# VHH binders against o75319, part 16

Target 1, 181 residues: o75319
Amino acid sequence: GNHIPERWKDYLPVGQRMPGTRFIAFKVPLQKSFEKKLAPEECFSPLDLFNKIREQNEELGLIIDLTYTQRYYKPEDLPETVPYLKIFTVGHQVPDDETIFKFKHAVNGFLKENKDNDKLIGVHCTHGLNRTGYLICRYLIDVEGVRPDDAIELFNRCRGHCLERQNYIEDLQNGPIRKNW
Key: E = the ipSAE of ESMFold2; O = the ipSAE of OpenDDE; V2 = 0.75 times the mean of E and O plus 0.25 times the DockQ between their complexes.

## First folded at step 8 (VHH; framework vhh_4orz_3)

Design r2 (at its last look DockQ between E and O 0.54; V2 from the best seeds 0.00; counts 0 for: pae E 4.4 > 2)
Fold by ESMFold2, look of step 8:
Structure r2 (fold): chain B 181 residues (1-181), chain A 118 residues (1-118)
Amino acid sequence: as target 1 above (181 residues)
Amino acid sequence: EVQLVESGGGLVQAGGSLRLFCAASGFTFSDYDMAWLRQAPGKRREWVAFIYSGGDTDYADSVKDRFTISRDNAKNTVSLQMNSLKPEDTAIYFCAREYWDSDFGDYWGQGTQVTVSS
């Protein structure tokens, strides 16, 4: 398939850099085969992603793709100067500890290698909201010591949309700190 | 209405084989990627195998070289051949259409139990 993901059109393509962090969140870019089902102003391709990041005076240094499918775009559609990592993340449930560890490990590795620049980690799932918001907030809470409500509020404001899944929100607010980094 | 119905589960001794089937209806089957997922008791659902609408496949490391996913677009079915089964393969196996990991849609079957005894 070239079916547009459900509700994908309802979300802003790219958020803003989250202040005090190296994160920026966005919805999944869609390769050219999807464009026949989109008005020109609705298109959001891998190239459009990079143009929008540049418009914000930012630069991507890593893309973490949390989707469970390869149908939206291929890694080869991205510029060679941006590393790409796919972490298959099952939706509809709180990510397991192995998935959380893989995310934290990737972020920590990026920060170590990029300590002398200001490049961003781009994170997306299908809509750039629930799985994306959960893992970013989990990192900020567990690794950076950010209070859960502060992490969630920062993500929501910078993404431009609020986290929607109550089980994710409850786990972030009331769940245990994960010490798996 | 989208319907996914799994079958073919059962009890198998370690080293044995099973073949799972998923009958799909209510959508244009050939347009969609399909997957098998599994959930062991007390664990979260995990990915097992994907088959893309174009026929390419991908597998979790734990099942590579033992499991084979396939599809029949004429019959609207996806299947999972499971060989060299291990006790850790014991789980409920679910057939899913691509929105199974979406924040908004539930396109999962009810599942079929696979139990591998040592």
Scores: ipSAE 0.178, ipTM 0.502, lowest interface PAE 4.4, mean pLDDT 87
Fold by OpenDDE, look of step 8:
Structure r2 (fold): chain B 181 residues (1-181), chain A 118 residues (1-118)
Amino acid sequence: as target 1 above (181 residues)
Amino acid sequence: EVQLVESGGGLVQAGGSLRLFCAASGFTFSDYDMAWLRQAPGKRREWVAFIYSGGDTDYADSVKDRFTISRDNAKNTVSLQMNSLKPEDTAIYFCAREYWDSDFGDYWGQGTQVTVSS
């Protein structure tokens, strides 16, 4: 179906690159079929995503899609030059260790293969906020050794919205470090 | 108003089968992903199966190959066929709309009790 996700319109389409990282977060772009339910200024398509990234003088090197559905857009809607990775991530709850590992592994793999460029890892869930923020922060905390509060603050500032899920915040601040393997 | 009404629960012996039903109203049913959740006593609510608006399905590992989720868009219903039931399947089962991908509203019914005796 092509119903607009709840509160999707309330969030900035694209955040800013997180300084010191290769991460950029954005809300889910919606394929053309959604446009009939949106005002022109509310539209945010895969094409719009890339245009907005370009406007920031950045380039996407990888898109990690954390949504738990496939209804928003198709990988075919993306340029062939940009790898697409789906990590089905359940909302509401803190991602499990497997999901966290998949994310970390994908990020590390990208970084190893893209040492010679400055392309970004674009990460999104539905709103590009809670699941997205958690996994990015989890990576920064577990892999980069960033203080939890610093990671959260950095993400919030760059995304332009603050993490909203208390269970995510609590886990980031006080939860155990997850294995990186 | 969004409404989800579960039915079909009951008491069954291990190895038995049940079929749960959910009647949905108050929204364009065919546009939404649907799921079955369950909550056992003292445990957190967990997803069991989901079916996309497009018809694709997925299952929790614990129920894979035993449970089958299906939907009838013409009748605004989602069903869960549960075979080879186990005592650990005992729980309240909930029909849910877009539970696993929503950061906000949670839409599910009052649930139906499933009890599997050993």
Scores: ipSAE 0.078, ipTM 0.509, lowest interface PAE 2.0, mean pLDDT 91
ESMFold2 (binder alone), look of step 8: mean pLDDT 82; pTM 0.831

Design r3 (at its last look DockQ between E and O 0.18; V2 from the best seeds 0.00; counts 0 for: pae E 6.4 > 2, placed apart)
Fold by ESMFold2, look of step 8:
Structure r3 (fold): chain B 181 residues (1-181), chain A 118 residues (1-118)
Amino acid sequence: as target 1 above (181 residues)
Amino acid sequence: EVQLVESGGGLVQAGGSLRLFCAASGFTFSDYEMAWLRQAPGKRREWVALIYSGGDTDYADSVKDRFTISRDNAKNTVSLQMNSLKPEDTAIYFCAREYWDSDFGDYWGQGTQVTVSS
């Protein structure tokens, strides 16, 4: 399974911490088996992820993996002390209420357990854009009361790439507030 | 409209074999990575086998050496040959198409039931 995801090379590996939140978004890291298809400057492994976070003077306290597949990297490639949570999230479609609830529950649990530190929640899908941006924004809107346009702008700026899927954007802007309980 | 139609499922005894087929339409089939996924009773849907547009394949560890995915770009079909079937292979099997940013979540068939009796 060494196929590089379409357009994966076109996106910045890791974004910036989103101010006022505990989120940082990134594209899926790829295990070493993918590297023969990549130039050295294109590589972005699980170890590269942690190094880039450290270069920003940040520390990950949780990784939420939204990808539907297991082929990109193994959780065992991560340091043992960093919690990892997989939330299988189908792409292209607005995530269903169960998926949104699982994401909210995971974030709220992390914030409670980590209230005395400044560790970040790392969130990724394949490209770190549409599913990642949607769920982060959904959380900010529903749980933190952020205005939809402000959440989207913050995500786009900190990720370094704009949300692309119009159905996600329209649901964030015009869709109903989802249950938090 | 993208359509994926699975067939070939059924009831089979442990140790037996079964071949699943997927007919694809509504897109340029040869451009896409295709997969078989499955959902066992009480479990989340999981990836089983993957075939790249160029023909390379990859498999979940649980089915490696027993299952073979193949594609026919001229006929727009994906097949899954399943040998040495076990009761834990019981599941609804789905044909899926990879699309940018979807991880096989974008286009799915309705699935075909495979039941392996002990």
Scores: ipSAE 0.027, ipTM 0.399, lowest interface PAE 6.4, mean pLDDT 86
Fold by OpenDDE, look of step 8:
Structure r3 (fold): chain B 181 residues (1-181), chain A 118 residues (1-118)
Amino acid sequence: as target 1 above (181 residues)
Amino acid sequence: EVQLVESGGGLVQAGGSLRLFCAASGFTFSDYEMAWLRQAPGKRREWVALIYSGGDTDYADSVKDRFTISRDNAKNTVSLQMNSLKPEDTAIYFCAREYWDSDFGDYWGQGTQVTVSS
């Protein structure tokens, strides 16, 4: 259906680039069919996403979609020049090792192929917060060796919202490092 | 208030069948994906089957081709037909709303016990 995700309106559409990284987080853009249920100022379409990124003088090089549904927008709604990767990620629960690995692999692949530019990895779930934040932080912690609290703080600051799920936070802070290969 | 009430659980022998039902209320049922979850003793809750608002379905590998999820939007119900049941299917089964893609909502019922004897 075309119902607006719960609390979707409460979150900033797009965060800021995370300094020292290629990551930017945003909430899920909604295709046109959702607009009839939104005030004009609440609308956030795939087109709006790219406009907002451009306003930040950035460019998306990859979109990683972590939602577990396909009802929000279609890959065809995105420019052909920007690769789209779907990683079905269940909400509520800490992503499993396979999901974490898929994310890491995608990020590493992108970085390997995009050494000559500064394009961003756009990551989103529904709200662009919990699943998104966890996986980004997990990457920073496991791959880049960032302290968990630093990673979380950086993400929160740049996203403009704080991770909310305690199981994610706890896992990031005290959970084991996940394999990178 | 969101309400989900499961029913249909019971004791069955291996190879047998059960049909679970979930009655939903308190929201526009047809707009939401529905899922069946299960939790065995000492194990984490795991997803079993998912049905989107449009009717598409998805299944855990462990139950694929044995379980069938369906919904009746007119009656606000979601069902799980479980065939070829195995002892490993023993668990409390929960009906859940939008479990897969929700950051905040833990909307599921009290569950119904399914016990498969060998």
Scores: ipSAE 0.101, ipTM 0.521, lowest interface PAE 2.0, mean pLDDT 91
ESMFold2 (binder alone), look of step 8: mean pLDDT 83; pTM 0.837

Design r4 (at its last look DockQ between E and O 0.86; V2 from the best seeds 0.00; counts 0 for: pae E 4.6 > 2)
Fold by OpenDDE, look of step 8:
Structure r4 (fold): chain B 181 residues (1-181), chain A 118 residues (1-118)
Amino acid sequence: as target 1 above (181 residues)
Amino acid sequence: EVQLVESGGGLVQAGGSLRLFCAASGFTFSDYDMAWLRQAPGKRREWVALIYSGGDTDYADSVKDRFTISRDNAKNTVSLQMNSLKPEDTAIYFCAREYWDQDFGDYWGQGTQVTVSS
C-alpha cells in the first residue's frame, strides 16, 4: 500500500554531508503514488532527493536502502548512473553482525572504487535516522576508529535529528566492536 | 482505533502443530504489511514471519520451512501455521503491523501463548 509511514513528515528530507566522510543520510523518498496523500510541500520523491543533493553541491554515488519493505519506491525510479543497494534491515532492534558486515563491505567497496571522485554514499531507512544512524556510526566507530560519542554527535548534527532509539545508542557507546573482516 | 487480536495459542508437544489467527480492525488492512512476532521468557521480541501487502512472505531462519504466514484481506485476518514445533518455539506470539520496518508505532495485540513441551 501507499500509506505514509508514521511520523515520516516530521523529519527533514535530507541531511548534510558528514564532514570527513562520504556519508549523507535522508529519509525514504516516496514514489509518485504517495503524492496524493501529501501536501505539495511534504512531497519527497526520488527526483526530489537528487535535486536536494544537487542544491548542496553534492553528488550521490551510491544509495544504500535499509528499509525492510519495497513499497516506498523502485530502483527504477533512480538514475541508472547511481548504484542502488538494498540491505533489508529490521527496525527497532540493533542490526545483527551480518547486516553490519554487509553495510561495511558495501561502503568499503564503494570507497575503493571511487577514490578518484567525491561522490557520496546516501543512506536511508524509513526516517533516515535510527537504522541509518546506527549503521553509519557503527562504521565510523569500527572502521574509522571514531569515538562513539563523536560519531553520534556528528551524525545527529548532520542529519538534523538525533538518534532516538536507546538500544542503538547504548550499543554504539558500550557495545562490542564488530568484526570488519 | 487500531486493534489486533491474536488467538490459537496453546500447549502442544514437540513435533506438533498449531495455527494462530489474528483479527485486525481499525485500519485498511489490505494496505499494510503484517507480521508475527514472538517473545520468549527473558528474551527480546523477535519477528517470526512477514507477509507484505502484496502477498510476498519472509521468515526468520529459525522457523523457515516450518511456519507459514498467510492473510485474508476480505476477513482482515492474518494466520500463522506452525508445524514441527520445538520447545524453542515457546513464546508469546504477537500479530503486528509494520513493526519490522517502522521506527515508530508499535501496533500489536496482547499476544497468544504458545507452549511446546519436550
Scores: ipSAE 0.244, ipTM 0.652, lowest interface PAE 1.6, mean pLDDT 92
Fold by ESMFold2, look of step 8:
Structure r4 (fold): chain B 181 residues (1-181), chain A 118 residues (1-118)
Amino acid sequence: as target 1 above (181 residues)
Amino acid sequence: EVQLVESGGGLVQAGGSLRLFCAASGFTFSDYDMAWLRQAPGKRREWVALIYSGGDTDYADSVKDRFTISRDNAKNTVSLQMNSLKPEDTAIYFCAREYWDQDFGDYWGQGTQVTVSS
């Protein structure tokens, strides 16, 4: 259905590009049918997403959708020129190794195919925070060798909101390096 | 207030069947995906079956072809028909509203106990 996700209104729509990376995070855009339940200033559609990215003088080259549902918008609502990848990611628990592998594989593939441009990977879950922050940080830690606290600080600052789920934070700080790539 | 109330659990012999029910209130039921989860003693809660608001379904491999999730939007209910039950299906079963996608605000009931014996 077209209900507004819990607490979705509480979060900034789009973060800022994470310096030194190709990542930008945002909350899930909502297709037009949701707008009946939103004030005009609360709306954040797929079109709004791309307008906000252009306002930052950036360009998306890939969208990775981590939501475990397909009701928020359709890939057809996105420009044909922007690849879209769905990785169904269960919330509330640290993502399993297969999910982490799929994310790393997608990012590495994008970086290889886009080595000659500066386009960004847009990543979202429902709120663009916990699942999104976990997988971005997991990539930076495992693949780029970033210190856990530095990855978390960078994500929090650029998203404009701090990672909230303690199990994700604990796994990033104290859990094993995932070498499944 | 959102409420989910599970019922239909009990003791059943291996190979038998049970049907679980979940009565939902406090929200527009037809707008939401629904799920059944389960938790055995000393184990983490695991996903069992999912039914999208549009009616499509998905199942954990361990229950596929034995369990059937269904919904009745007119009565605001989700059901789980469990056939060919095995002792490893013993758990507390929970009905959940979009548990798998929400980062915040879990919505599930107190659960209903299913015990499978030989």
Scores: ipSAE 0.136, ipTM 0.500, lowest interface PAE 4.6, mean pLDDT 89
ESMFold2 (binder alone), look of step 8: mean pLDDT 83; pTM 0.846

Design r5 (at its last look DockQ between E and O 0.79; V2 from the best seeds 0.00; counts 0 for: pae E 4.3 > 2)
Fold by ESMFold2, look of step 8:
Structure r5 (fold): chain B 181 residues (1-181), chain A 118 residues (1-118)
Amino acid sequence: as target 1 above (181 residues)
Amino acid sequence: EVQLVESGGGLVQAGGSLRLFCAASGFTFSDYDMAWLRQAPGKRREWVALIYSGGDTDYADSVKDRFTISRDNAKNTVSLQMNSLKPEDTAIYFCAREYWDSEFGDYWGQGTQVTVSS
């Protein structure tokens, strides 16, 4: 359990809201039990996440957790007023169609239910980069009609780090559109 | 140095059984989720079974009810009992440390070959 993910310390905890969307990306918050292995300035807990979002004058209305493990924090560590959804997403390959459909369904449901507010969908995997970036971009491309290069550029700029896995980038740029519903 | 060493592979007739073993060293084994993966020639690497640090398990549909993953935290080992083997199970099998959760090359071993003949 309390192992700090490799290079987790090297990534910005929270990105910026992606303009024109309801998305914000971040790395996985770590429950208090991990803090023995962290310097104080390296800590990023579930509470720290919400403080940082509030400092940006934003509010989370949904957290989508893409990690394929339950060891980082428990949903009970989040405010009870914020919906939480786990979508177990394998990280070594382009997410399969079922995972993509689950993500699209969750986002679509949120957007319909939250049409009259400006709350954000927070999305994270372990580092908040490759799986997170892929699924956000896949949604923007397939559902919103955004050009692949524009989706990738927007994500990279707002996350503060570039998508790294070449197979994800190639699938977004050159792969087929996926069915939405 | 982190090491994962798979063993127990070999040639077996369809319908037979094998037990794979993975010896782990160089890290606090009980803190990590562990997995078995496989890769057949010309195919993508696929996950087979996962065992959480707490002992819960999960399996790919193609192997459920036939394969059982287990761990021994005292001996730093993960095993995979494979029953009712089919030719389609022919692959190199890899033991992995938290592979499903990492996008940055968490460790896996060099693999052990399983060949199932008719």
Scores: ipSAE 0.152, ipTM 0.500, lowest interface PAE 4.3, mean pLDDT 89
Fold by OpenDDE, look of step 8:
Structure r5 (fold): chain B 181 residues (1-181), chain A 118 residues (1-118)
Amino acid sequence: as target 1 above (181 residues)
Amino acid sequence: EVQLVESGGGLVQAGGSLRLFCAASGFTFSDYDMAWLRQAPGKRREWVALIYSGGDTDYADSVKDRFTISRDNAKNTVSLQMNSLKPEDTAIYFCAREYWDSEFGDYWGQGTQVTVSS
């Protein structure tokens, strides 16, 4: 179906690049079939995503889609030059170790293959906030050794919205480090 | 008002079968992904099976090839055929709307108890 996700309109379409990282977070772009249910200024399509990224003088090198549905847009809606990776990630719950590992592995693979450029890793869930923020922060904490509060603050500031899920925040702040291999 | 009402639970011996039903109302049923969740005593709620609005399905590894989720958009119902049941399948089963992808909403019914005896 093409119903608009709950509260989707309440979130900024695209955040800012996280300084010191290759990450940028955004809410899920919606394919054309959703436009009939949106005001023009509310529309955010895959095309709009790339336009907004370009306006920031950035370039996407990878899109990681964390949604657990396929109804929002199709990979075919994206430029062929930008790899698309789906990591089905259940909402509400802290991602399991497998999901975390898949994310880390994807990020590390990208960084390894893209040392010669400055392309970004675009990460999104439905709102580009909770699941997205958790996994990005988890990576920064576990792989880059960033303090949890620093990671969270950085993400929140750059996304323009704060992580909302207490279980995610608690896990980031006080949970165990997850394995990186 | 969103309503989800589960039924079909009961006591069954290991190896047996049950069919759960969920009646949905209060929303455009055909537009939404639906799922069955379950919660065993002392465990967190977990998704069991998903059926997208487009008809595709997905299953937890623990129930794959044993459970089958289906939907009838004309009747606003979602069903879960459970075969080869195991004691580990004992739980309260919930019908849910977009639980697995929702950031804010928790839409599920009161659940139906499934007990599998050894």
Scores: ipSAE 0.230, ipTM 0.641, lowest interface PAE 1.5, mean pLDDT 92
ESMFold2 (binder alone), look of step 8: mean pLDDT 84; pTM 0.852

Design r6 (at its last look DockQ between E and O 0.75; V2 from the best seeds 0.00; counts 0 for: pae E 4.1 > 2)
Fold by OpenDDE, look of step 8:
Structure r6 (fold): chain B 181 residues (1-181), chain A 118 residues (1-118)
Amino acid sequence: as target 1 above (181 residues)
Amino acid sequence: EVQLVESGGGLVQAGGSLRLFCAASGFTFSDYDMAWLRQAPGKRREWVAYIYSGGDTEYADSVKDRFTISRDNAKNTVSLQMNSLKPEDTAIYFCAREYWDSDFGDYWGQGTQVTVSS
């Protein structure tokens, strides 16, 4: 169905680029079928996503979709020039090592292939917050050596919302480093 | 108010079968993906099976070909047929609404106990 995700309206559609990184987080854009259930100002489509990114004078080079459903939008709704990667990520729980590795691998691959530009890695889950924030922070911590609190603070500030799930926060702060290869 | 009420659990011998039921209310059932989860003692809650609003199904590897999830939108129910049960299937089984994609994941029932004896 095309029901609006719980609390989806409560979150900013698009965050800001995270300084020193190629990451930008956003909530899931919704395909046209959802619009009938939204006020005009609440609508956030794939097209709107790209418009908002452009308004920030940025360009998306990759979209990583962490949602565990395919009901929100189709890859075909995106420009052909922007690669789309689906990493089915279960909500509510800390991602497993395989999911973390897939994310890291995708990010590293992108960075290797895009050294000559400044295109961004757009990451989203449903709200673009908890799963998204965890994986981005996990990457910064495990791969870039950023302090957990610094990573979390940076993400929160740029996303405009704070990570909400304590299990994610705790794992980031006190959990083990995950495999990078 | 969203409500999910599980039933059908019990004690069964290894190799046996059970059918779990979940009665849903408080929302447009047909619009939502549904799932069965389980939690064994001392273990984290894990996915068992889920069924999309469109009827497609997915299963955990551990239960594939043994369990079958189904839904009846007319009755607002989701069921889990469990065959060839194993002792490792012992757990509390939960019915959940859209759990796997929710960052909040707070829509599940109280669960029903399934115990498989060797």
Scores: ipSAE 0.140, ipTM 0.574, lowest interface PAE 1.9, mean pLDDT 92
Fold by ESMFold2, look of step 8:
Structure r6 (fold): chain B 181 residues (1-181), chain A 118 residues (1-118)
Amino acid sequence: as target 1 above (181 residues)
Amino acid sequence: EVQLVESGGGLVQAGGSLRLFCAASGFTFSDYDMAWLRQAPGKRREWVAYIYSGGDTEYADSVKDRFTISRDNAKNTVSLQMNSLKPEDTAIYFCAREYWDSDFGDYWGQGTQVTVSS
């Protein structure tokens, strides 16, 4: 379907690069078929994503798509030079260990292949906030040793919106360290 | 108000078949992807089958080739045909509107019990 996701319009399209990391978060871009239901200023297409990244003097080297649907855009809508990885991640539930592992594996692979450049990993779910923030923070905590509160604060500031779901926040702050990478 | 009402559950012998139905109301049904999920005692709720608004389908490996999800946009229903049932299929089955992609609110019904006897 081409319906606009619930509350999608309420979120800034693209955040800022998270300092000290290779991450940038954004909401799901919507292919042209959705634009009939959007005011011009509300549009955020795959092309718009890349233009906004370029305006920040940054370049994407990988897009990790965390949505559990294929209806928003097709990988063919992205430049062939930017690798795309889909990790089907259910919403409103803390991601399971398999999903966390896939995310960590993808990030570690990117960092190894891109050690000689400064390209970014773009991460999105539907809104670029809860699932996206959880997995980015989970990586920073488990792999980079960042304190949970510091990871969350950094994500919130750079995304421009605070993580909203308490079960994700609780798991990041008080849940077990996952050692699967 | 979004409402999803499951029906068709019951007790069935291993190897048997059952068809579940979900009646949807309170939204433009044809615009949304739909799913069936299940929850066995003591287990987490798991995805079973998914049907896109355009009609394409996906299945969990454990039910592939045995279960078939379908939708009837004229009647606002989604169905799950379950064949070759096994005791491990015993669970409460729920239909959901875009279940796994929702970060806000729960859009699933109360569920219908399926019990497969050995």
Scores: ipSAE 0.157, ipTM 0.473, lowest interface PAE 4.1, mean pLDDT 89
ESMFold2 (binder alone), look of step 8: mean pLDDT 83; pTM 0.841

